# VHH binders against EKC/KEOPS complex subunit cgi121 (cgi121), part 37

Target 1, 174 residues: EKC/KEOPS complex subunit cgi121 (cgi121), of Schizosaccharomyces pombe (q9p7j3)
Amino acid sequence: MILPLFPETQVHVFVYENVSNCAAIHEQLISQNPIYDYAFLDAATILYKKQVYSAIIRALEDRRDEQMKTKTIHSEVILSLSPKTEISSAFRQFSMTKKSKNIVVVKIDSKLTEEEEFERLDKLVEGNRVEFSDEELQKLIDFKVLKKNYKLDPSTLENPLASILSSIALRGYS
Key: E = the ipSAE of ESMFold2; O = the ipSAE of OpenDDE; V2 = 0.75 times the mean of E and O plus 0.25 times the DockQ between their complexes.

## First folded at step 2 (VHH)

Design na11 (from n34 with S104A; framework vhh_7n9e_1)
Fold by ESMFold2-Fast, scan of step 2:
Structure na11 (fold): chain B 174 residues (1-174), chain A 121 residues (1-121)
Amino acid sequence: as target 1 above (174 residues)
Amino acid sequence: DVQLVESGGGLVQAGGSLRLSCAASGFTFSDYDMYWGRQAPGKGREWVSGITSGSDYTAYASSVKGRFTISRDNAKNTLYLQMNNLKPEDTALYYCTRGYSYGALFPQDYWGQGTQVTVSS
């Protein structure tokens, strides 16, 4: 997808279900292996495409404004999903863990096409790729996790989209 | 308040050994992946080694692999770096860092003050 405010920025988002090698991916992240320079999210935390795009836009705005709190654009995307500005809390809330089963993978500033990134990721991720769509995401979400991460009360659970997007956009503000 | 206090640095001759320690307080040490980084004079910070919260995985920069060993004692809230066969190129201020390695590269949020290691020829 092309973002209207960042048309030169290449953005790819992939969704994998039934992933068996999250522990191996985690080990590569500990090793600081540059082949794994992506944002790996737990799909249990993502309900909408707009949720992911809002976090990407916020991360890109913070990079443009020289206000990034993390070292890489991909770690900034993970932070930007959180309504809080605490890095460790954001990663605990949204990132893939070695126990994750379904993941959302974000790549920004790729020198590769979407097809080339897919071929590369298919070698790194042992799982089934599914379409990045609201329909597929709704099959993988954990509503209990979503409620905790965004502090949703019963009244907002009926239509959580607006609450989630405002939490991402305001992130620690009023 | 989060606090990381490094110790064990000093002056050592090439080929020698040092053991660095990092005492952690103010957070649940066993919940975090931990790292050692270093900064040599006139250079930026570089990653040296990482260890998972449960010690089930360790990783090393290519420049130190086979010479350095990272370990931790979660009961004592302490991180260690055993440094063998030291080279003049290892001269740097060594920092321990608290991180959360899940999901992306370089998700480190707190750094200690460091301990100086100087390796003479």
Scores: ipSAE 0.547, ipTM 0.776, lowest interface PAE 1.2, mean pLDDT 88

Design na12 (from n34 with S104T; framework vhh_7n9e_1; at its last look DockQ between E and O 0.01; V2 from the best seeds 0.00; counts 0 for: pae E 14.0 > 2, placed apart)
Fold by ESMFold2-Fast, scan of step 2:
Structure na12 (fold): chain B 174 residues (1-174), chain A 121 residues (1-121)
Amino acid sequence: as target 1 above (174 residues)
Amino acid sequence: DVQLVESGGGLVQAGGSLRLSCAASGFTFSDYDMYWGRQAPGKGREWVSGITSGSDYTAYASSVKGRFTISRDNAKNTLYLQMNNLKPEDTALYYCTRGYSYGTLFPQDYWGQGTQVTVSS
């Protein structure tokens, strides 16, 4: 995928359901294994494609402006999903955990095509690959988690997209 | 306010041992994965070791595996690095770092000031 504001940046987003090896993936991340250089998100926290894209755009803007608060572009994507600029809170809210069952995986600055990344990730992730679409994401979301992460009340929960995107875009300036 | 304070460094002869400590305050220590990193003179920071919040898993850089042991005491909010069979190449400023858990490589958001380890031949 090509982002209009960042046309030279390669971006790939993948969704896996029924993942059985999140604990093993976490161990590889602790071991600093470079083949696991992705952002691994808990799909329970992601409702829309635009939610992920908005976080990616915000992270790329922060990198461009030399304002990244984290060490890598992938960690900056995770931070950028949060309505606040609190690093540890954002990672507790949005990151894959060893108990996660469905995940969203983001790769930025890939030298591989989308199909090549699928082949690579299928070797790393023990789960079922599904389309990155609003339809598939809506099957995996946990609305209690979404409500808590974005501090949604019942009225905003009826149509949360605008509120979520505003929270991401206005992070730190709400 | 998050604070990480390293101690235990010093001058030691090759083949010797040191035990580093990192005292953590200002956060719930038991919720975080913790790491040791180091920086040798004129070089960038490098990862040395990591330990999960529950001590379920530990990992080491190949250069220190078998010689260093990472451990933690969640009741005391303290991270440790036992360094055995030290080599001149281990000379560096050693930092502890807080990891926020999962999701990416290098999930460290706070670094201590460091403790100097000097290994003479």
Scores: ipSAE 0.634, ipTM 0.829, lowest interface PAE 1.1, mean pLDDT 88
Fold by OpenDDE, second read of step 3:
Structure na12 (fold): chain B 174 residues (1-174), chain A 121 residues (1-121)
Amino acid sequence: as target 1 above (174 residues)
Amino acid sequence: DVQLVESGGGLVQAGGSLRLSCAASGFTFSDYDMYWGRQAPGKGREWVSGITSGSDYTAYASSVKGRFTISRDNAKNTLYLQMNNLKPEDTALYYCTRGYSYGTLFPQDYWGQGTQVTVSS
């Protein structure tokens, strides 16, 4: 996928359910294995496609403006999901853990087609790929976690997307 | 406030051993992965070792594997690095840092002042 504002940057997003090897993936990340150069998100924390895209765009903007708070574009994506400025908080809120079952995987600056990238990633993730859609994400979301992460209350439940996007966009400004 | 304080560094001859400690405060230590890193003069920061929050997994850079051992005592909020068979190329300022589950990035959210390790030939 090509984002209109970043035509030279290819982005791929994949969703996996029933992943059996999140612990193993986590170990590889701890080991800083470059083969695992993705943003691994816990799907329980993601409700909308636009939530993910918003974070990606913000990360890319930060990179463009040389204002990244983290060292890698993928870590910046994770940070960009959070309304908090603390990197550790963002990762605790949104990153895949060894206990995760469903994940969203983001690849920035891919040199491969979506199909090729999928084949590569499929060797790393032991789970079932599902469509990256609001419908599928809705099946995987933990609303308790979502409410906690974005401090959603009854007044924001009418339009949670707007609240989430505002939180992402206004991080560091409140 | 989050604090990390390293200690245990010093001058040692090649083949010798040192044990580094990192005292953590200002956060729930047991909730975080922890890492050791080092930086030699004129070089960038280098990842050395990592340990998960519950010590269920440890990792090492290829250059130190088999010689260094990372461990932690969550009850004491302390991270350790046992360094055996030290080499001159191990000379560096050693840092402990708080990690996160992502792990592909050398953690940089919090760093200690570091402790100097110098290995003479």
Scores: ipSAE 0.027, ipTM 0.426, lowest interface PAE 3.8, mean pLDDT 90
Fold by ESMFold2, look of step 4:
Structure na12 (fold): chain B 174 residues (1-174), chain A 121 residues (1-121)
Amino acid sequence: as target 1 above (174 residues)
Amino acid sequence: DVQLVESGGGLVQAGGSLRLSCAASGFTFSDYDMYWGRQAPGKGREWVSGITSGSDYTAYASSVKGRFTISRDNAKNTLYLQMNNLKPEDTALYYCTRGYSYGTLFPQDYWGQGTQVTVSS
């Protein structure tokens, strides 16, 4: 898709369910294998498409403004999902782990079409691709995790979008 | 040019009500999520409430939930905050801002001057 503020930056987002090889992917990420240069997110933490797009936009703005806190744009997306500035907490809370079952995968600065990028990614991930949609994300979310990560009031848990987006947008302002 | 103009503030007794408005111009209002924030004297800015571009979702800070109601009228390019059962701790400069529909929360020149709400005991 085309982000109006970043028209020359191609972004692709994929969702996989029932992933069996997260441990192997995790080892490759630790090894910094460039073939795995994606943001791998735990789908249990993602309820909305806008949540992911907001984190992508925040990461791209921080790159543009030379305010990135992490080494790659993909790791910056993971940080950008967090309402707090602590890098280790953001990765612990949002990143795919060896025990994850469902994942959201983001590629920024892609030189490939969505189909071409999918073909590459599908060789790396042992799971079933599903549509990147609010409907599919809702099936994969863990609401207990969502509430904890964004400190949501229990009465707003089923309607939390604006609170989540505000947390992403306002991180770092006082 | 993007402009957000807040109004409806004033002096009110505790337990009273006020309705704030935010008139938007210079952009397609219906494409953006909208937010209210406030800043009390000597304190940092805090988020108060937010509403999605289609009014599908609303959210509130714990301190105002059940007392404040956010709404929008996309045909009039206007955001609202109904504030009921006001308390002295609600005294602050209230301002609106726009947020994500593929954008980010913008710097001060995308915020109006704000509207002062003062709640007397």
Scores: ipSAE 0.006, ipTM 0.153, lowest interface PAE 14.0, mean pLDDT 82
ESMFold2 (binder alone), look of step 4: mean pLDDT 82; pTM 0.832
OpenDDE, look of step 4: ipSAE 0.020; ipTM 0.295

Design na14 (from n34 with L105M; framework vhh_7n9e_1; at its last look DockQ between E and O 0.54; V2 from the best seeds 0.00; counts 0 for: pae O 6.3 > 2, grease 26.7 > 24.2)
Fold by ESMFold2, look of step 4:
Structure na14 (fold): chain B 174 residues (1-174), chain A 121 residues (1-121)
Amino acid sequence: as target 1 above (174 residues)
Amino acid sequence: DVQLVESGGGLVQAGGSLRLSCAASGFTFSDYDMYWGRQAPGKGREWVSGITSGSDYTAYASSVKGRFTISRDNAKNTLYLQMNNLKPEDTALYYCTRGYSYGSMFPQDYWGQGTQVTVSS
């Protein structure tokens, strides 16, 4: 996908369920292996496509404005999902862990088509690809985690999208 | 406050060994992946080695693999780098960093001021 404000930036988002090798992916990330330069998110923290796109847009805006806090655009996406500014908190809340079963994977600045990027990613992730859609994401979400991460109360849980997007947009103002 | 304090640097002849330490405070050390980096005079920062929070995985830059060993003692909140068979090219300011690498590469948020290693040949 191409975002209207960033017409030269190609973005791909993939969702995998029943992933069996998150620990092995972690080893490659700590090794700084450039083949693994993606953002790996725990799908239990993602309810909406717009949640992911809003974080991508925020990260790209911070890159454009020379305000990135992290070293790569992919780590900046993970930070941008958080309502808070602390890098460690964002990673604890949103990143894939060794215990994750389902993941959302983001590639920014891809030089490949979606199909080509998928073929590369599929060699790295041992799991089953599902559609990146609100329908599939809602099957994978953990609402207890979502509520904690965005401080949602009972009055907002019926339609939490606006509260979540507001939290992403207001980061740094509270 | 997060603090990372490196020690153990010094002047050593080529072929020699040094052991660096990084004392951590102000956070739960055992919750974090840890890294060593270095910066040679007039050069950019270079990743050297990383270790998971539980020590179940270690990784090394190709330039030091087989010569350097990263380790940690979570009970003492201390990160170590054993450097063997040192070469003049290893001369640099060595620093430790705190980070997470589960979700992406290079997610570091704190670093120490470093300890100088100088290798004479």
Scores: ipSAE 0.439, ipTM 0.761, lowest interface PAE 2.3, mean pLDDT 88
Fold by OpenDDE, second read of step 3:
Structure na14 (fold): chain B 174 residues (1-174), chain A 121 residues (1-121)
Amino acid sequence: as target 1 above (174 residues)
Amino acid sequence: DVQLVESGGGLVQAGGSLRLSCAASGFTFSDYDMYWGRQAPGKGREWVSGITSGSDYTAYASSVKGRFTISRDNAKNTLYLQMNNLKPEDTALYYCTRGYSYGSMFPQDYWGQGTQVTVSS
């Protein structure tokens, strides 16, 4: 897909459930295998599509403004999900772990169509692809983790999305 | 504050061995993946090896695979790199880095000052 504010940047987002090889994927990441040039997120930490898009947009803005805090655009996406400025914290909060079962995969600067990218990614991820929708994400979310990551309380539970988006947008400004 | 201090470098002849150490402080060492990198004069940083927080996985650059061995002692907050059969092309400043958590292809957020390794012909 193309984001209106970044028409020259193609972005793809995929959701996988029941992934059996997260440990293997992690191994490839620590070896810096360029084939695995994606942002791998733990789906247990993602509740809304807009949450992901907001992080992507912020990462792209950071890149545009030459203000990235991390080394890669995909790591910047992970950082952008977090209300915290510490990179390690962001990764602990949102990044896929070797114990993850459900994941959200983000590709930025793709040269492929969505279908082509899916075919490529499908060779890397051993799981079941599901629709990238709020409905599907809601089935995969761990609300305890979500509440912890964004410090949600009863006052924010009325509109969690607004709170999450505010946290993403205002990171470093509070 | 996060601190990484490398040691063990020096001058060695081709075919020789060195063992590098990286002393970590200022964070829970056992919670983080750790990596070795190197930088030769006039060249960019090069990834050398990585090890997960619990030593579940290790990885090596193709150029050092079979010759280098990464390990860690979480009780001592220390990362190690055993370098055998060293070659002149291994000459570089070697540094250890703290990784991000899982899910990063380039998981580095802190690194030490490095220790110099020089391999003569």
Scores: ipSAE 0.019, ipTM 0.317, lowest interface PAE 6.4, mean pLDDT 89
Fold by ESMFold2-Fast, scan of step 2:
Structure na14 (fold): chain B 174 residues (1-174), chain A 121 residues (1-121)
Amino acid sequence: as target 1 above (174 residues)
Amino acid sequence: DVQLVESGGGLVQAGGSLRLSCAASGFTFSDYDMYWGRQAPGKGREWVSGITSGSDYTAYASSVKGRFTISRDNAKNTLYLQMNNLKPEDTALYYCTRGYSYGSMFPQDYWGQGTQVTVSS
């Protein structure tokens, strides 16, 4: 994918169902293994493609403006999904956990083609890859988690897209 | 309210040993992965070691593997770094950090002020 505001930036997003090795991935992240330089999100927190893209755009804007709050663009993507600026809060809300079964994986500035990233990532993630689409994401979402993460009231829960995108765009402004 | 306070640094000769401590307060220590990092004079911050919240996994930078040992005592809210066979290139400000490593590398949100380690030849 090419982002209109960042046409030179390569972005790849992958979705995996029925993942069995989240604990092993976590150990590789503790080890600072550069092969695992991705953002690993719990699919229970992601309802729309636009939600992920909005967080990516916000992270890229922060990098452009030299205002990143984290050390990598991938950790900045996870932070950018949260309406709060607290890194640990954002990671608890949106990141993969050892109990995650479905994940969304983001790669920015890859030196590899999309197909090469598929080959690499399919070896790292023990699960079934599915299409990154609103239809597939809506099969994996947990609406209770979504409501809690974005503080949605009952009137917005039926059609939350605009509220979610606004929350991401306004991250850092209290 | 979150605080990380390092101690145990000092001046030591090459081949010597030091044990660093990091006292944590203001959060549930046992919920977080913890790390040691260092910053040598004129250089950026560098990862040294990491430990999971339950101590079931530890990791080390290649430059310190076999010489340093990370450990933690969740009952005491304290992180440790045992440093053996110190080299002049280990001279740096050593600091502890907390993180939540499930989502990506380098998710640290709080950094201690550090404790200075100086290794003479």
Scores: ipSAE 0.685, ipTM 0.854, lowest interface PAE 0.8, mean pLDDT 89
ESMFold2 (binder alone), look of step 4: mean pLDDT 82; pTM 0.831
OpenDDE, look of step 4: ipSAE 0.019; ipTM 0.296

Design na17 (from n34 with F106W; framework vhh_7n9e_1)
Fold by OpenDDE, second read of step 3:
Structure na17 (fold): chain B 174 residues (1-174), chain A 121 residues (1-121)
Amino acid sequence: as target 1 above (174 residues)
Amino acid sequence: DVQLVESGGGLVQAGGSLRLSCAASGFTFSDYDMYWGRQAPGKGREWVSGITSGSDYTAYASSVKGRFTISRDNAKNTLYLQMNNLKPEDTALYYCTRGYSYGSLWPQDYWGQGTQVTVSS
């Protein structure tokens, strides 16, 4: 997928459910294995496609402007999901953990087609791939976690997506 | 399975009061924000009120603010709506729903079949 604002950057997003090897993946991430150069997100924290896209765009903008707060573009995506500026908090809130069951995987700067990237990633993730759609994401979301991450409350009832996107966009400005 | 069952509706004269209840089951009630909505004849669904899981925050539509009071008893898995000074324009099917979604929001949360409130002039 090509983002209009970043035509030179190819992005792929995949969703996996019932992943059995999150602990193993997590260990590889801790070890900074370059084969695992993705953003691994806990699907329980993701409600909308636009939430993911917004984070990706924010990360890419940060990179473009040479203002990344993290070491890699993928870690910047994770940070960009959070309304908080603390990297550790962002990772705690949104990153895949050893106990994760469902995940969203983001690849930035891919040189492969979506299918090719999937084949590569499929060797790393032991789970069932599902469509990257709001419909599928809603089946995986933990609203309690979502509430905590974005401090959603009855005042955000009319448009929780707007609240989430605002949190992402305005991180560090409040 | 998640279930929400509303009750307490009825016919009341303008200026009167009603207390609605919503019995929740099939989920950890105390973990979810809860909301009341309504749908008047020929109109779309309208948000009425919301309350956080711990009752630390409540919100109301401008049309009902000052007249309606939302509350909950987590021990009883029940949501309440005290409706005072009712008006004919409050006539609607009232329903409760959980979560962070309502109406056009996505994803759609669970809600009951509703309880009819009719306010006569």
Scores: ipSAE 0.035, ipTM 0.323, lowest interface PAE 5.0, mean pLDDT 90
Fold by ESMFold2-Fast, scan of step 2:
Structure na17 (fold): chain B 174 residues (1-174), chain A 121 residues (1-121)
Amino acid sequence: as target 1 above (174 residues)
Amino acid sequence: DVQLVESGGGLVQAGGSLRLSCAASGFTFSDYDMYWGRQAPGKGREWVSGITSGSDYTAYASSVKGRFTISRDNAKNTLYLQMNNLKPEDTALYYCTRGYSYGSLWPQDYWGQGTQVTVSS
């Protein structure tokens, strides 16, 4: 997928199921290990490829406009998935935890190719890599979590895409 | 409302020690990983140290490792930074910050007003 207005920005998204080392990844993030400069999302919160790309676009727009609320583009992606602009709530809602089993990993501004990032991440993440596709994401989603995070009513759960994308597009800074 | 109030800064000579405190209120302190950051004159904010919510893991910037010790008292909602063998390069405004660092490197959530540390040669 091509990002409008950001054609020179390298973007890679990876999906891993049955991950066994989320606690170890968390320790590397506490240590500010630059090898782990990614956005690590809980796959239970992601239903569509467009959901992830919308958050990436919002984060890149905030960086362009010098309106980032977080220190890194990757933390800004996690914030941008949330319909609210409160950082801790966004991280609680969308980020990987020690108990996560399936994760979505985003890399922006990579100096590496997609295949080189695959090789690197496969060494950091102890799990099974699967295709970044709506079909694979729909196997990993938790609809109770999705409903709570985006405050979806029963009528929108049948086709939630437009509601999710609208929620992500609203920044709180008009 | 969230409040983080830093204290304990001051003027100290090289080789001296200071203990910083950060009093937290308005949120469940024990649910959050906590960090100390600093901003030197003319520089951006930089990470100094981090501690997990349960104190089971601590980490330090290479520039302070072995000299600074981070700790917390969840019953008192207080974060500490023990600073030993201070150097002129440690001169900065020191902030405590709360974070949830599972998903990425040090996210900025809430920053207190800071406490000034000045180290003379």
Scores: ipSAE 0.615, ipTM 0.811, lowest interface PAE 1.0, mean pLDDT 88

Design na2 (from n34 with R98K; framework vhh_7n9e_1)
Fold by ESMFold2-Fast, scan of step 2:
Structure na2 (fold): chain B 174 residues (1-174), chain A 121 residues (1-121)
Amino acid sequence: as target 1 above (174 residues)
Amino acid sequence: DVQLVESGGGLVQAGGSLRLSCAASGFTFSDYDMYWGRQAPGKGREWVSGITSGSDYTAYASSVKGRFTISRDNAKNTLYLQMNNLKPEDTALYYCTKGYSYGSLFPQDYWGQGTQVTVSS
């Protein structure tokens, strides 16, 4: 995918359900294995495609402006999903854990085509790949997790998109 | 308040050994993966070693693998780095860090003040 504000940047997003090897993936991340240089998100935290795109755009803006707070663009995407700028809180709220069952995987600046990334990730992730669409994401979301992460009121739960996007775009400003 | 206090650094000759300690407070130590990093003069911070919260997995940078051993004592909220066969290239300020790599490669989350290791030839 091409982002209008970053047309030179390749972005791929993948969704996997019923993943059985999250603990093994976590061990590779502890090892700093560069093959696993992706953002692995818990799908329980993602409701809309636009939510992921907004976090990617914010991370790319921070990289452009030399204001990244984390070591990689992929960790910056995870941070950018959070309404706050505290790194450990963002990872606890949004990242894949050993116990995750459904995940969203983001790759930025891939040297591979989308098809080649699919083949590579399908070997790393033991789960069922599904379409990156609002319809599929809505099957995997946990509304209790979403409400807690974005501090949503009952009044916004029926249509939380604008609130979520504002939280992502305006984080770090009072 | 999260606090990480490193100790055990010093001056040693090449081939020598040091054991570093990191005393943690202000968070539930046993819930976090822990890391050692270092910064040599005029260089950026680099990852040295990591250990999972339950000590069931450890990892090392290629430059230190086989010479360094990371360990932890969750009852004492303390992280350790045993450094053997030290080289002049290991001269750096050593930091312990608390963090997560669940969703991505290691981010810089919280770093202590560090303990200086100087290896003479």
Scores: ipSAE 0.523, ipTM 0.754, lowest interface PAE 1.3, mean pLDDT 87

